# Miniprotein binders against a7tqs6, part 37

Target 1, 250 residues: a7tqs6
Amino acid sequence: MNEDGSVCNKILIAFQDNDQIANLKESVLGEVFRLDKANTNHDENIIKGLTWSTKYYEVRYDLYVDTFDDFEEWCKDLISSEYDDLREVLSGIIVIDSYTMEKDKIDQNKLLGQLGSVLQDKFFVFMNTNKDISQDVIDELNDDNSMQLTSDSGNSVEIINYHNVSNLKLNQYNEKIGFERVREIIDTCEWSGGHRVQTVEAKADSTDVDLESVFNRLKEARLKYLEIEDEDEREQFALEISNEFAEFLQ
Below, E stands for the ipSAE of ESMFold2; O stands for the ipSAE of OpenDDE; V2 stands for 0.75 times the mean of E and O plus 0.25 times the DockQ between their complexes.

## First folded at step 17 (miniprotein)

Design qR7 (at its last look DockQ between E and O 0.79; V2 from the best seeds 0.81)
Fold by OpenDDE base, look of step 17:
Structure qR7 (fold): chain B 250 residues (1-250), chain A 100 residues (1-100)
Amino acid sequence: as target 1 above (250 residues)
Amino acid sequence: MSTEELLEELQRLWEEAYSTDDPEKFRELLERMLELAQEAMELAENTEDPELREEFREAMERLIKFIQRAIDAVDNGDLRRARRYLMWIELLMEIYDGLF
């Protein structure tokens, strides 16, 4: 709980139960959440009292670490109305699994769509461990998924490659990829109105930047970005937002 | 017990359940948690405020469902799933702490 008695921010991360992904768990937790081996008891499902720190704010969160062997079963539970209260307090969900392009596994995309539909205003990331899927394919999938987002369809999943096959730090659209993209998504997630502490670095620049306003603007910008169907308009909007926030970084 | 005392006892039992590797002990602890949640639900019926009573009832019903799912998972030999439900039970208790 926060000092005010409010529920602390929660992030759910879930790993597929196989040997390949089990070996990635430590890496993912380390790269995304900056957890060291000492803080990651492999058997712990709940890691409390973590701090997410950006240039602009610091917030407390708890990390819930899950493992599943059946993605369908796992998704169905989270989609159910019995999980409404749980979903409400989540800032977002990260799934680490192998994405499949196989037509016979239409079930994965369907489930991702269904789960996204109930994760309104939450970040939803699928981190793909399948090395056979290129960044270009992932970019296309994300574009297609974003286009399917109607105002009523909730949040779309963003698919992110775990592997960086291209030594590129950015995709073809000049967007962050891999762990940096995951971190960027979390940076812009909806945190509960709880204990935002302005970082010391943000105190040095005496610009009375209402951090709450900046955060709300980032959230709004993200939502609007997801609603833009046209790729050129989306790129232009991303540039506009980047320029808007670059002024705050100066 | 007061509702606060019940929540404290639930939390204590949860911590014991979370720390145990013994499936039999884990099941026993979940059963005790179930009993406490049921008792809490009965106590909630005595709440004079109808809105608070309903919120309490709904909270306890949700908690009971997740505890029962954990028990069912243990009985099916799926300890991973049982621990998942245990994780969610903790979160539910945290969400509902303001009701007690």
Scores: ipSAE 0.787, ipTM 0.909, lowest interface PAE 0.7, mean pLDDT 82
Fold by ESMFold2, look of step 17:
Structure qR7 (fold): chain B 250 residues (1-250), chain A 100 residues (1-100)
Amino acid sequence: as target 1 above (250 residues)
Amino acid sequence: MSTEELLEELQRLWEEAYSTDDPEKFRELLERMLELAQEAMELAENTEDPELREEFREAMERLIKFIQRAIDAVDNGDLRRARRYLMWIELLMEIYDGLF
C-alpha cells in the first residue's frame, strides 16, 4: 500500500488460451511466483497476500491471473482510458503468448508499443512461446522496442523466450534470460512499502540496501539508457548497469 | 442504505458470484450488483463536496460499465470473459473503497 493508503503492488499475468495453457500456467506461476498446484488453484483469477522476497527486501503483492483468446482485443482494452485506474495500481504486466515474425495477421509490435507507452514506469514482459525465435532475434527485437518508445516516461516491452532451447543462462551480452530474467525484472520493479531483509551473508558483504534508492537508481539508469542514441554506447551502458545491480539480485 | 453499506453488500455479492459455478445464479448476482452500483451512483448526488461527488460518480460509472460487460459476456455464453470482468470489478472496488 502507498504512503497515502492508496492501492498498489498488483501484478497482472495473462495467458493466451490454447491447448498448452495448463502446462504454461504450472510452469510460469511455479518458476516465477513459486506457486504450485499443491498450494494454489491455477484456475483462480485472484491470488492475494503473496510475498516477493529477495536477499535484500520483502514486499507484499497480489497476483491477477487472466486468460484471453485474441491478443489484439485484449491489449486494446488495457490501452483504453477505461483501464487507467486499473493500470495505475499495477507494478507490471506479464503476457504469455506466441510472438509472430509475420506482421500481416496481427499488428503486434504496434500494440506492444502502445501498451508499453501507457504503462509508464510499470514493467511489461512478453513471454514468447514460439520455439522458432532464437535468443539473438529476441535481443534484436528488444533493442528495436526500446527505440520505439513514445516519451521519456514510457516503457518498452521486454520479450523473453519461454523456451530455453540452447540451455544457456545468459545471452550474447551476458544478460540473464528466461525465467531468471523475469524474476530479475520483478526484483527491481517499482514496489511500494518494501522492507529490508538482513542475512548473515548480506550483512557481511554489503550495507543495508535502501529499496527506494535501488528503484530510483534503476529509474535513472533507464532514463539515461533511453537518451543514448549510439547503439554501441547504449549496449555498453546497459551492460554496465546490469553488472552494477547484479550484487543486489544475487 | 449508506454508501459504506452499499459497498459491503457489493463485496458480499461479489464473493458469492466469484464462488458459484451456476451461470444463471452468476448472472442473477451480477444483476443485483448492478442495482447496488446504480443506487450508489444515485446517492453520489447527496455528497456535499462537489469534487468528491464528481470523483464518486465517475468511479461508479466505471464500476457499472464493467458489471454490465460481465452480464453481456454471460448472455453471449462467454463465462471466462465474464469472470475476467469480475476480476476487474474486485480491483475497482478495492481502488474505490476510500470513496464510500
Scores: ipSAE 0.851, ipTM 0.941, lowest interface PAE 0.5, mean pLDDT 82
ESMFold2 (binder alone), look of step 17: mean pLDDT 81; pTM 0.813

## First folded at step 18 (miniprotein)

Design qS1 (at its last look DockQ between E and O 0.81; V2 from the best seeds 0.83)
Fold by ESMFold2, look of step 18:
Structure qS1 (fold): chain B 250 residues (1-250), chain A 100 residues (1-100)
Amino acid sequence: as target 1 above (250 residues)
Amino acid sequence: MSTEELLEELQELWEEAYDTDDPEKFRELLERMLELAQEAMELAENTEDPELREEFREAMERLIKFIQRAIDAVDNGDLRRARRYLMWIELLMEIYEDLF
């Protein structure tokens, strides 16, 4: 909750129900949120009072854990106006499901775009469990999705492979992938009410950096990114900003 | 009865519903939650400020709709969907808490 009492800092994570769901929950909740089975019941729908920590800040958040059978039905519900108040309090959404490249009656990527268009400056991750989709294909999809966003206030989905079948640490652009990329997205999302953490190590590495400066720079970067018209310049700017924040957070 | 007292009872019923594994008890608790939310709407008619009255009414209509969907899901044998709506009901109650 914010200092003014408004509700904030909720993360929605949703798993497609399949025969691997117990393993997926253990892996994703453990690797992204540091929640293991010894300390957390992974069958709970609501986990309150969690702390997200980086070298530079801590913030309190709550995790909402859903399970669904049909992505189209789930996604269309969440897009509807009946969920406006619920979406407003989210920091972001993570979906764990199999991404398909096949043309059929349902265009999954179109649904992801529609959900992204109603997420006001909130992160949106689709964690893909389909082993057959290479990282290069993921990179192309993410570039296309980001450039095709049509809402001023929306956000594009970022598709992230759950499986690392090529055993790589970075993609072709030297960007983080997998769980490390998911954590990076959460590290840099717009939280409410975060506070600076001062440690001996953090002071030594970033004595002149403060939390207000980081958040202001992130906001300025997002606004400038949206204003750049040239595609090549826009891509270069995004890479420079990603590298800058990676150095700050290390 | 104040709307704050109704919210406290609604939250207590929610916690019981969240913790039970008995589908018949679960459905009964949801019906009691529905009755309380409807009582809250009736009490909101006494709100003097027309804009606050309308805001509270719209919030309760949303809450009632999600409770009814949870009940409908139980009646259709879809307990997972009912539990999803119960999850959303918790968040709606948190969002609307200051209106009570």
Scores: ipSAE 0.858, ipTM 0.944, lowest interface PAE 0.5, mean pLDDT 83
Fold by OpenDDE base, look of step 18:
Structure qS1 (fold): chain B 250 residues (1-250), chain A 100 residues (1-100)
Amino acid sequence: as target 1 above (250 residues)
Amino acid sequence: MSTEELLEELQELWEEAYDTDDPEKFRELLERMLELAQEAMELAENTEDPELREEFREAMERLIKFIQRAIDAVDNGDLRRARRYLMWIELLMEIYEDLF
């Protein structure tokens, strides 16, 4: 519990139960959550008392680590009304699995859409382990999904490739990819108020920084950043946002 | 028992269940948790505030469902699923802590 008696921030990460993804679990946990092998007992489903640190804030969170063999069954549970209270306290969900482009598996995209619809205020990431899917295809899928989000009907899943075949750190649109993109998504997620600690650099000036306003602004900034098509404008906007937050922290 | 004492005992049983590698012991602990959650529901009837009573009832019904699903998973030999439900039971207890 938070000092105010509120429930701590929770993140759910779920892995498909196969040999390929099992070998990636340590890497994903290490790269995203900075968990060392020593801190990940293979059998631990709950990792409490973690700290998410950014340039602007630190927040405490708990990590829930799940494994599934049937994605449909796993999704149906989480979509059900029995999980309403659980979804409410989640900051977001990360799924690690093979994305399928096969027309016959319309079921995966449908399930992702359904789950996204019940995760309106939560981040939702699908990290694709299928190496046959290029970054360009992923970018197109995310663009198509983001256009569907213009309906008040929920948060779309963002698909992120685990494998970077090009060794590029950015996609064709100069956007972060892979683990860096996952981290960027988490950086901008909605955290519960109880465990928001401004970093020492952020603490220097006004005690009156409404952290909620900062997070809302980060969200808005992210949305606007994604709407900017021009790379130079994006970089300029990112700089402006960085400066705005630097000034806000001054 | 008070509802607070029931939560404490539920938490203790959960910790034992989380730490056990024995499926039979795991099942036994889940059954005991189920009994406690059912007892908590019965105690909820004594709540004077009808809104709080209903909220507490609904919370315990959810908890019972997840405990039962864990038991069913163990009975089916699906320990992974059982542990998943155990994970969610912990979170439910945390969410509902103030109701006890």
Scores: ipSAE 0.802, ipTM 0.919, lowest interface PAE 0.6, mean pLDDT 83
ESMFold2 (binder alone), look of step 18: mean pLDDT 81; pTM 0.804

Design qS2 (at its last read DockQ between E and O 0.88; V2 from the best seeds 0.85)
Fold by OpenDDE base, last read:
Structure qS2 (fold): chain B 250 residues (1-250), chain A 100 residues (1-100)
Amino acid sequence: as target 1 above (250 residues)
Amino acid sequence: MSTEELLEELQQLWEEAYSTDDPEKFRELLERMLELAQEAMELAENTEDPELREEFREAMERLIKFIQRAIDAVDNGDLRRARRYLMWIELLMEIYEDLF
């Protein structure tokens, strides 16, 4: 528990149990959570007392590391009402698996949609290990999923490619991709109030920047950004949001 | 035992279960956790506040379900699944700590 009696922030990361993904586990944990090999004991499901640090804040969190062989069974558990209290205290979920476009696996997208719907304000990332899926296809899928969310109160899954096949650091929209995008999502996630330490730089200006309000605004801004079809309008909106946050930091 | 003492014992058994590689010992520890959760639920019936009593009952029922799922997974030879449920049991104990 936090000093205030709140539950510590929790992140769930789940890996498909196959040889390909098992080899990626160390890399994912290292790149996303900056864990050293010494802290990635393959047998540990719970890593406690981690610190997420940004320019604006530091927060304590615990990392829950899971593995699954049946994605459907794994999702059904998390979607069930028995997991309501558990989902409430999670900051978000990361799944590492192969994304499939095969019609016979319509079940993966359906399950991702269902899980996204129950996670609501939590971040939800699917890191795709299938190298046959281009970044352009992923971007289109994310755009389509984001447009569907405007009708339903649920968070959509953001699909992120593990492999940068193009050696590009940015997608076609100049957005972060890969591990940098995952980190950006976590930077803007909803954290519990416990162990939020504003960095010294953020403490200098006595404006009680309600981090919760900032995160909510970032979330709203992201959703609106994804709704903008015009590239010039999208760039202008990104600039406006950047300026708004710059003003919040002044 | 008080409910606080039961939680401490549950936490101790959880640590032992989390650290064991022996499936038989793991199952034994889970069974003991199940018994303690059931005892906690029985003690909650003596709570005067009906809202708190119901909240605690629901919490213990959920904890019992997850412990039972872990046992079932061990019995089926699925230690990975058993350890997953063990992971969630830890989080449930943290969530419900204030109810004990």
Scores: ipSAE 0.810, ipTM 0.922, lowest interface PAE 0.6, mean pLDDT 84
Fold by ESMFold2, last read:
Structure qS2 (fold): chain B 250 residues (1-250), chain A 100 residues (1-100)
Amino acid sequence: as target 1 above (250 residues)
Amino acid sequence: MSTEELLEELQQLWEEAYSTDDPEKFRELLERMLELAQEAMELAENTEDPELREEFREAMERLIKFIQRAIDAVDNGDLRRARRYLMWIELLMEIYEDLF
């Protein structure tokens, strides 16, 4: 919840109903949110009072767990204006379903784009359960989706393979994949509020920093990095930013 | 009954609906929630500030619509869809809490 009392920090996770849904719920809720059957009833629709923790911050959030049969029907509901208030309080959406490359089922790509267009500044993840789609294809899909946007705010879907056939931790661009990528997206999303985590090894003066300030600085740095055309200046800028954030960790 | 008292009763009915496994009891609780939300909408006419009155009316119209959809889903035998709307009703009540 924001400091002014407005509602925030909700995550919607939705599973397509299939023969493997119990296994999918156990795996995804366990690996992404650290929720196992001993501490959580995976049939719950609402799990409140969770804490997302990183080396840098802690924040409170609530998890909304849905199941659906048909992605088109589910997605069209979420796109409609009747859900505007509900979407506004989300930090993001995770959908677990089978991604299709078939042209006679192209409506899925259009719906992903439409839902993304109403999720500006919210993360949007599609966890693909289709084993036939290689990581290289996923990488090209995500590159294509990113190129069709005019904004860096993350209003495009990111498709992430649920199955790791290669057993690699990184794709060809040295980016995280699978569950680790999902956690990375959540680590860096636009939370409201939060608390800086101070390390016990800090021997110098520690400054409390607002997570919003850190996120704004990261966003500014990324935008400036993308605007620099000279490669030498770009590399120098990246070094300066890396050093600046190393100072925040002291 | 004040709007704050209406919200407290709505929340109690919601918790009972969320916890029951009996579809007939579930539907009965949803109907009681609908009646209470309709009472809250009628109380909106007592709000003196026209901006707050319109905001509260729109919120209750949205809440009533989702409750009615949950009831319709039960009547169509789609209990999963009904429980999805109950999930959304909880979040709407949280979002609109300060209006009560």
Scores: ipSAE 0.866, ipTM 0.947, lowest interface PAE 0.5, mean pLDDT 83
ESMFold2, look of step 18: ipSAE 0.848; ipTM 0.942
ESMFold2 (binder alone), look of step 18: mean pLDDT 83; pTM 0.827
OpenDDE base, look of step 18: ipSAE 0.803; ipTM 0.919
ESMFold2, fold request of step 19: ipSAE 0.864, 0.852, 0.851; ipTM 0.948, 0.940, 0.939
ESMFold2 (binder alone), fold request of step 19: mean pLDDT 81, 81, 81; pTM 0.797, 0.798, 0.797
OpenDDE base, fold request of step 19: ipSAE 0.810, 0.809, 0.810; ipTM 0.923, 0.922, 0.922
ESMFold2, last read: ipSAE 0.858, 0.860; ipTM 0.945, 0.946
ESMFold2 (binder alone), last read: mean pLDDT 81, 81, 81; pTM 0.800, 0.798, 0.797
OpenDDE base, last read: ipSAE 0.810, 0.810; ipTM 0.922, 0.922

Design qS3 (at its last look DockQ between E and O 0.61; V2 from the best seeds 0.77)
Fold by OpenDDE base, look of step 18:
Parts: C-alpha cells; sequence; structure tokens
Structure qS3 (fold): chain B 250 residues (1-250), chain A 100 residues (1-100)
C-alpha cells in the first residue's frame, strides 16, 4: 500500500510455460526489471517493493509473475469482468511467448486485440520469442496495429522481439527495440499512487511540479514521437522534449 | 469476528498457503479462506451505508470466486493455476482492504 492507503503500482508479466521460455525468464526479469537471480525465487509469483527509476522520477511497484500453458484461457480470464478491479490497478501487462503469423492461429491476434481493448490506459507488450519473425515484420505489425487504434478502441499491443539477430540497438526507423523498448514503454506508463519521487537530478527547486502533468506529458510525447516519420524531426523532437523536461525541472 | 479481523485471518491463511507445496494442505487453507470470505459477506449485510454494503458484497463475491477457482484448480491437479489465483486473491485483498 502507498502511504495514502492506495494500492501501489502493479505490473503483470506472464510467460508461456515451455522449456524455451523458461530459460528466458531470468534474462527477461534481469534486463527489464533489473532483478538478479538471487532476488528471483523461481517460485515467487509476487515481488513487492520494487523501484522503477528514470532520469525524472522513481516509483514503487510490485511485480506479479505468472505462467500459462494455454494463452486463450489466460486471456479470457483477464478479459472477463471478474478481472475488472485487477486490471484497474495494473500499470500494464507483458506477455512472453512465440508470436505466430500462421493464418490458422488468427486466435492469438484476436485475443491480443480483445485484451488490448480492455487495457485502455495500460501498457500492453507482447515479447516475441519466435526467431523466424524479423524486426521489419514486427515494425510493420506495430504500425498496422497503431493505425487501428481509435481513441475508443483501447490500447493496442506492442509486439517486441526478444531476439535481435542484427545486434542493432535500433530498428530501421531509429526506434528502440528489445528490452530497451520495453523499458521505454514502462518509463512512460501511467503510474498510480503517491510513491512518485522526483530524482535528485530532476529536483526542480519548485515543490509545485505536478508529477501527474509530467507523466501525462511523457505519454503525449511518446505518442507524438511515434507519429513522426522523419528521423531528423524525431531526433529534434526528442531533443525538444528532453529540453522541455530539463526546463520544467529548472 | 469483525470484518477487520476476518481480513487479518484471510491474510494469515494466504501467507501460509503461499508457502505450501502440499496440495491437500493448500486445499484445506483455501477452504478456510472461502469460509472466511463467506462470513465476511454475511457481516457486510450489517453495514448501514447501502452503497458501501453493496460495494463490500461485490468485493467479497469476487474474492469468493477466485478462491473457488483456486480450489477447483487444485482439485484438477493444476497447482500452477491454483497459485495464479492465489496471487490474484492477494491483490484483491489489497484492493479491498479499505472495505474491511
Amino acid sequence: as target 1 above (250 residues)
Amino acid sequence: MSTEELLEELQRLWEEAYSLDDPEKFRELLERMLELAQEAMELAENTEDPELREEFREAMERLIKFIQRAIDAVDNGDLRRARRYLMWIELLMEIYEDLF
């Protein structure tokens, strides 16, 4: 609980239960959440009291670690009205599984769309472990999904490749990929509750920095950044945002 | 018991259940949790504020459903699913803490 008695931020991460993904669990938890093997008891589903730290803020969150063997069953539960209260307190969801392009498995995309529709203000990431899907294909899928997002249709899933075959840190559009992209998504998520602490570097002398406004601006900036197709404009925008936040913190 | 005492006992039983590897003991704890949640729901009927009463009733109904799903998972030999529901029961108790 937060100091105000509110429920602290919650993140759900769910792994497909197979030998391949089981071996990735430690890597994902380590790279995304900076959890060491010593801190991840393999049997712990709930990790409380974690700190998410950025250049601008620190926030407390709890991590809920789940595993599933049937993605359809897992999704149907989370989409159900019985999970409304649970979804409300989640900051977002990360799924680690093999993405399929097979036409006969239209079910995965449908389920992802349905789950996204009930996660309107939450981040939703699908981290793909299928090595046969290139970054270019993923970028296209994300573009198509983003275009289908009407303001009323909820949040689309962002598909992120676990494997980077090219060893590039950026995609063809100079965007972050892999774990860095997952972290960037979390950095800009809507955090709830009162445990937002401005980092020392971000300590504006003025106590009046509405952290909520900062988060909203970061979210807006992210959305706008994704809409910019020109690389130079994108870099300029990123610089402007960085300067805006630096000025806001002055 | 007061509703507060019921929550404390639910939390205690949850902590015990969360640490258990034995399915039979795990099931027994879940059954006890179910009984407590049902008792809490009955106590909610005594709430004077009808809006709060309804909110509390709905909360307990949700909690009961998740406990029952955990029991069903254990009965089906799916301990992983049972632990998932146990995880969500913890979160529900946290969400509804102020109602007790």
Scores: ipSAE 0.793, ipTM 0.914, lowest interface PAE 0.6, mean pLDDT 82
Fold by ESMFold2, look of step 18:
Structure qS3 (fold): chain B 250 residues (1-250), chain A 100 residues (1-100)
Amino acid sequence: as target 1 above (250 residues)
Amino acid sequence: MSTEELLEELQRLWEEAYSLDDPEKFRELLERMLELAQEAMELAENTEDPELREEFREAMERLIKFIQRAIDAVDNGDLRRARRYLMWIELLMEIYEDLF
């Protein structure tokens, strides 16, 4: 919530309903928001009290999870003036759907532009599930969309491929792609409130240890320890793990 | 019933509706929410400050409209759409909380 008590820091994520929707929800909610089956019911429409953290800040936010059949219908509702109050409290929107190059049926580019024009200082991401659209085409689409934005207060959509068909981490401009790019957009969006996180150096002095990572490392070390038949080698391995474990605590 | 009591009951009904899978009971809860929102809009005329009175009235008109759309969606057998409106109703209640 803002300092003046007004509502803020909501993210809308919306999935086109298809036979892969459960897999898409698991993947996107897990990779972008770190929400997995152990901590989240992926059928929830509202997930409250989440924290977004970077090395510079952390902030509280809520996630609103929608599902739709028809992008045109869904998009036109969100654009309408009846949603003005709802759009105002969003930090941004993520849509997961298949992008089509076939314009005869519907002009997705026009709809994306219209929705972007009413999202003042809000991020807008379209995660494309169409495997047939290469990263180079995505880059051209994003360049064109940025040039077509006609509203001073709006934002252009950024189209991001869900699938990493090329198995690359960066595009031709050395920019992040895929889930890493989505997280980068959220890292840099216009949040309200939050507090400065001390530098990584100061955090290290406070002994802020990730218990899950430590437990996973210990589990792996235990499995490797049990695989070693020679007693001298087992003892040497145990000494190396003890040193590594002490390093985790430093 | 005070406006604060109306909001608390709206929130309680919303939470019950959000957890239900039964369309008949879901619809009944939405109708009860509609009745409370209509009562809140009637109470808006008692607000002394004319600017706050108009703001509260407009907020309740918006909330009522979304509740009615959720009910209409249930009546059309579109439960996913009804749950989408329930999601938006929650956010509208949060946005308008300070007006109560």
Scores: ipSAE 0.861, ipTM 0.946, lowest interface PAE 0.5, mean pLDDT 83
ESMFold2 (binder alone), look of step 18: mean pLDDT 86; pTM 0.874

Design qS4 (at its last look DockQ between E and O 0.88; V2 from the best seeds 0.83)
Fold by OpenDDE base, look of step 18:
Structure qS4 (fold): chain B 250 residues (1-250), chain A 100 residues (1-100)
Amino acid sequence: as target 1 above (250 residues)
Amino acid sequence: MSTEELLEELQELWEEAYSLDDPEKFRELLERMLELAQEAMELAENTEDPELREEFREAMERLIKFIQRAIDAVDNGDLRRARRYLMWIELLMEIYEDLF
């Protein structure tokens, strides 16, 4: 619990239960959450008291680590009304599995869409371990899904490739990919009220910066950033946002 | 027992269950948790505020469902699923702590 008695931020990360994904678990936890092998007891489903740190803030969160063998069953549970209260306290969900482009497995995309529909204010990431899917294909899928989000119908899943075959740090649109993109998504997630500690650099001007307003602005900025098609405009917007937040911290 | 005492005992049983690798002992602890959650639900009927009573009832019903699912998973030999439900039981207890 937070000092105010509120439930602290929760993140769910779920791994497909196969040998390939099992070998990636440590890497994912290490790269995304900066967890050392020593801190990841293979059998621990709950990791409490973690700190998410950015340039602008630090928050406390707990990490819930799950594994599934049947994605459909796992999704159906989370979509069910029995999980309403649990979903409410989640900041977001990360799934690590093989994305399929097979037409016969329309079920995966359908399930992702259904789960996204009940995660409206939560981040939702699918980290693809299928090496046969290029970054270009992923970018197209995300673009298509983002266009569907303009409907009141919920939060779309963002698909992120685990494997960077090109060794590029950015996609064709100069956007972050892989673990850096996952981290960027988490950086901009809605954190529940409570232990938002502005970093020392942000602490300088103790003006009552409504952290909620800052987070909302970060979200809005992210959405707007994604809507900008021009790369130069994106970079300029990112700079403007960075400056805006720097000014907010001044 | 008070509802607060019931939550404390539930939490203790959960911690014990979370550390166990033996399915039989794990099941036994889950059954005890189920009994406590049922007792808590019965005590909720004594709540004077009808809104709080209903909220508490619903919370306990959810908790009971997840405990039962954990038991069913153990009975089916699916310890992974049982542990998943145990994980969610912890979160439910945290969410509902103020109701106790």
Scores: ipSAE 0.794, ipTM 0.914, lowest interface PAE 0.6, mean pLDDT 83
Fold by ESMFold2, look of step 18:
Parts: C-alpha cells; sequence; structure tokens
Structure qS4 (fold): chain B 250 residues (1-250), chain A 100 residues (1-100)
C-alpha cells in the first residue's frame, strides 16, 4: 500500500494454459518485466515490490500472474460487477492467448470490447500467440476496437503479436510492435503514487533510441526553458539541452 | 477480537495457505479464513454510521464469496481456480484494509 493509504500499483498478466505456457511465461515475464528464473519463481501468482523504470520516472508495483483454460469464462468474470473493486486498483491487464478469426466460435472480439469498456484509464493488451495473423490484420483489429469503444472513460484493447513473422520493427503506421510496444504502453500508463523522476541526462543507446521518450524530454525541456526569467540562465539551460540531445545524434 | 486483529489473522492464514501444496491443509486454512471473514461481518453490524456499515458489509460479503468459491474449487479438484481466488482474496484484503 502507498503511504497515502491508496493501493499500490497493480498489473494483472494472465496466460492461457497450453503446452507452451512455461516458455511463454519465461519470454513475456523476462522481456516485459525483466523477471527471469534467476530472480523470480515463474510459478508465483503474486510478485510484490517490483520497480518500473524509465528515463523519466520510477514507480513501485505488484504483478499478479494468473493462468486460465477458457478465455470466455475468464473474461466474463473480470467484466462482472463482482470484480469492480479489483479492476479499479489495476493499472492494466495483459492477456496471452491465441486470437481467433473463426466465426463459428463465441465472438472473442466482443468480449475484448466489453472488458475494454469497463477499464477506465487502464491499459489492456492482448498478446496474440496465433502465428497465422499478420501485422496488417492486427492493425485493422486495433482500429476496429478503438471505433467500437462506447465509453469516453473506457479503453480499447490493443492486440499485439507475440511472434514477429515479418522481422519488421514497426507497423504500417510507424508504431512499435511486439514486446517493445508492450513496454511502451506500460511506460506511458497512468500510475498512482510512488512516482520518482529520474535525471533527464541519462544516456540512451544510440541504436535503439525511443523517439517518443526523446520528444517527451524535449517537451519538458521547452517548458522549463520558458519558465526561466533570467536571460543568462536561459542561455545556459539551452546550451545544456543542446549538448544532451547531441549525444542522441552521435 | 477487533476487526484489525481479524484482518491480521486473515493475512497470516492467507500467507500460510499461499505457501501450501497440500490440498487438504489448504482447504482447512480456507475454512478458517471463511470463519474469520464471517466474524468480521458480524462485528461490522455494530458500526453506527450507516454508510460505513453498508460499505464494510458489502466488502466482507465479497470477501466471503471469493473464499467460498476457493473452497468449492478445492472440493471440485480445481486447484488452479482455487489459487486464482486466493490471489484475488489477497488483493481484496489489501483494498479493504482501511475498513477494518
Amino acid sequence: as target 1 above (250 residues)
Amino acid sequence: MSTEELLEELQELWEEAYSLDDPEKFRELLERMLELAQEAMELAENTEDPELREEFREAMERLIKFIQRAIDAVDNGDLRRARRYLMWIELLMEIYEDLF
């Protein structure tokens, strides 16, 4: 619990039980949350006291790890009013399962839309393990899900392919895909409490610089620049910012 | 026993149940948790403020329901579902901590 009495940040991640679940847990928990077998028992349902760090902030959170057989049953429980209090304290939900386009099954997309509609400002990711669904189809599904959102306080699910069959780094809209997109969503989610600002001078890997984070730092620097009344101090600040961004362009 | 003392014992039973692999002992701990949650709900009826009394009663009713579902899952041999409810019970106890 936070010092102000509010509940600590929580993330729910849930895996459909299948023959690959151990590999999926190792991959997703390792790549997204930096939890490998050396530092975490992957069979835990609750992993407390984790830290999410970016160039700009650091927060504490707890990770809730679920396993289910049937997505429809699992999702309907989460949508029900019995789970209102539980949903309210989550920062977001990640589901790992196979997305289906089959029309003779229960409409999975309708359930994803319903869950998204009851998730206020919380992120909702569906990591698709079905290799047969192309990135272009994923992009259209995400567009459709966004259009079907019926609440201005809700959120649409973002479907993210677990497998990168095309070997592309970005989709057709120049947006990140795969694990990098999942981390980007978490980086920008609405955390409560525990926020700590890291220094803006932290150096980035020049080959993999996150353009969104660079623009965010540039926006922050611009706001600080405009707040400085002394002309000499403004010039010194501008020089410091210019040197900082020169390191990104090396 | 005060409601704060009941919460502390609920948390201790939860920790013990979370670390067990034995379904019979696991079920026994869940039954003890159910008894404590029911006692907490009975004590909540002594709350003078009707809004706080209703809030606490609804919270305990929710907690009791999840504990009962965990027990039912054990009885049906569905230990994964029982563990899921135990996970949710932990979070409910954290959410409702200030009511106790």
Scores: ipSAE 0.840, ipTM 0.937, lowest interface PAE 0.5, mean pLDDT 82
ESMFold2 (binder alone), look of step 18: mean pLDDT 79; pTM 0.783

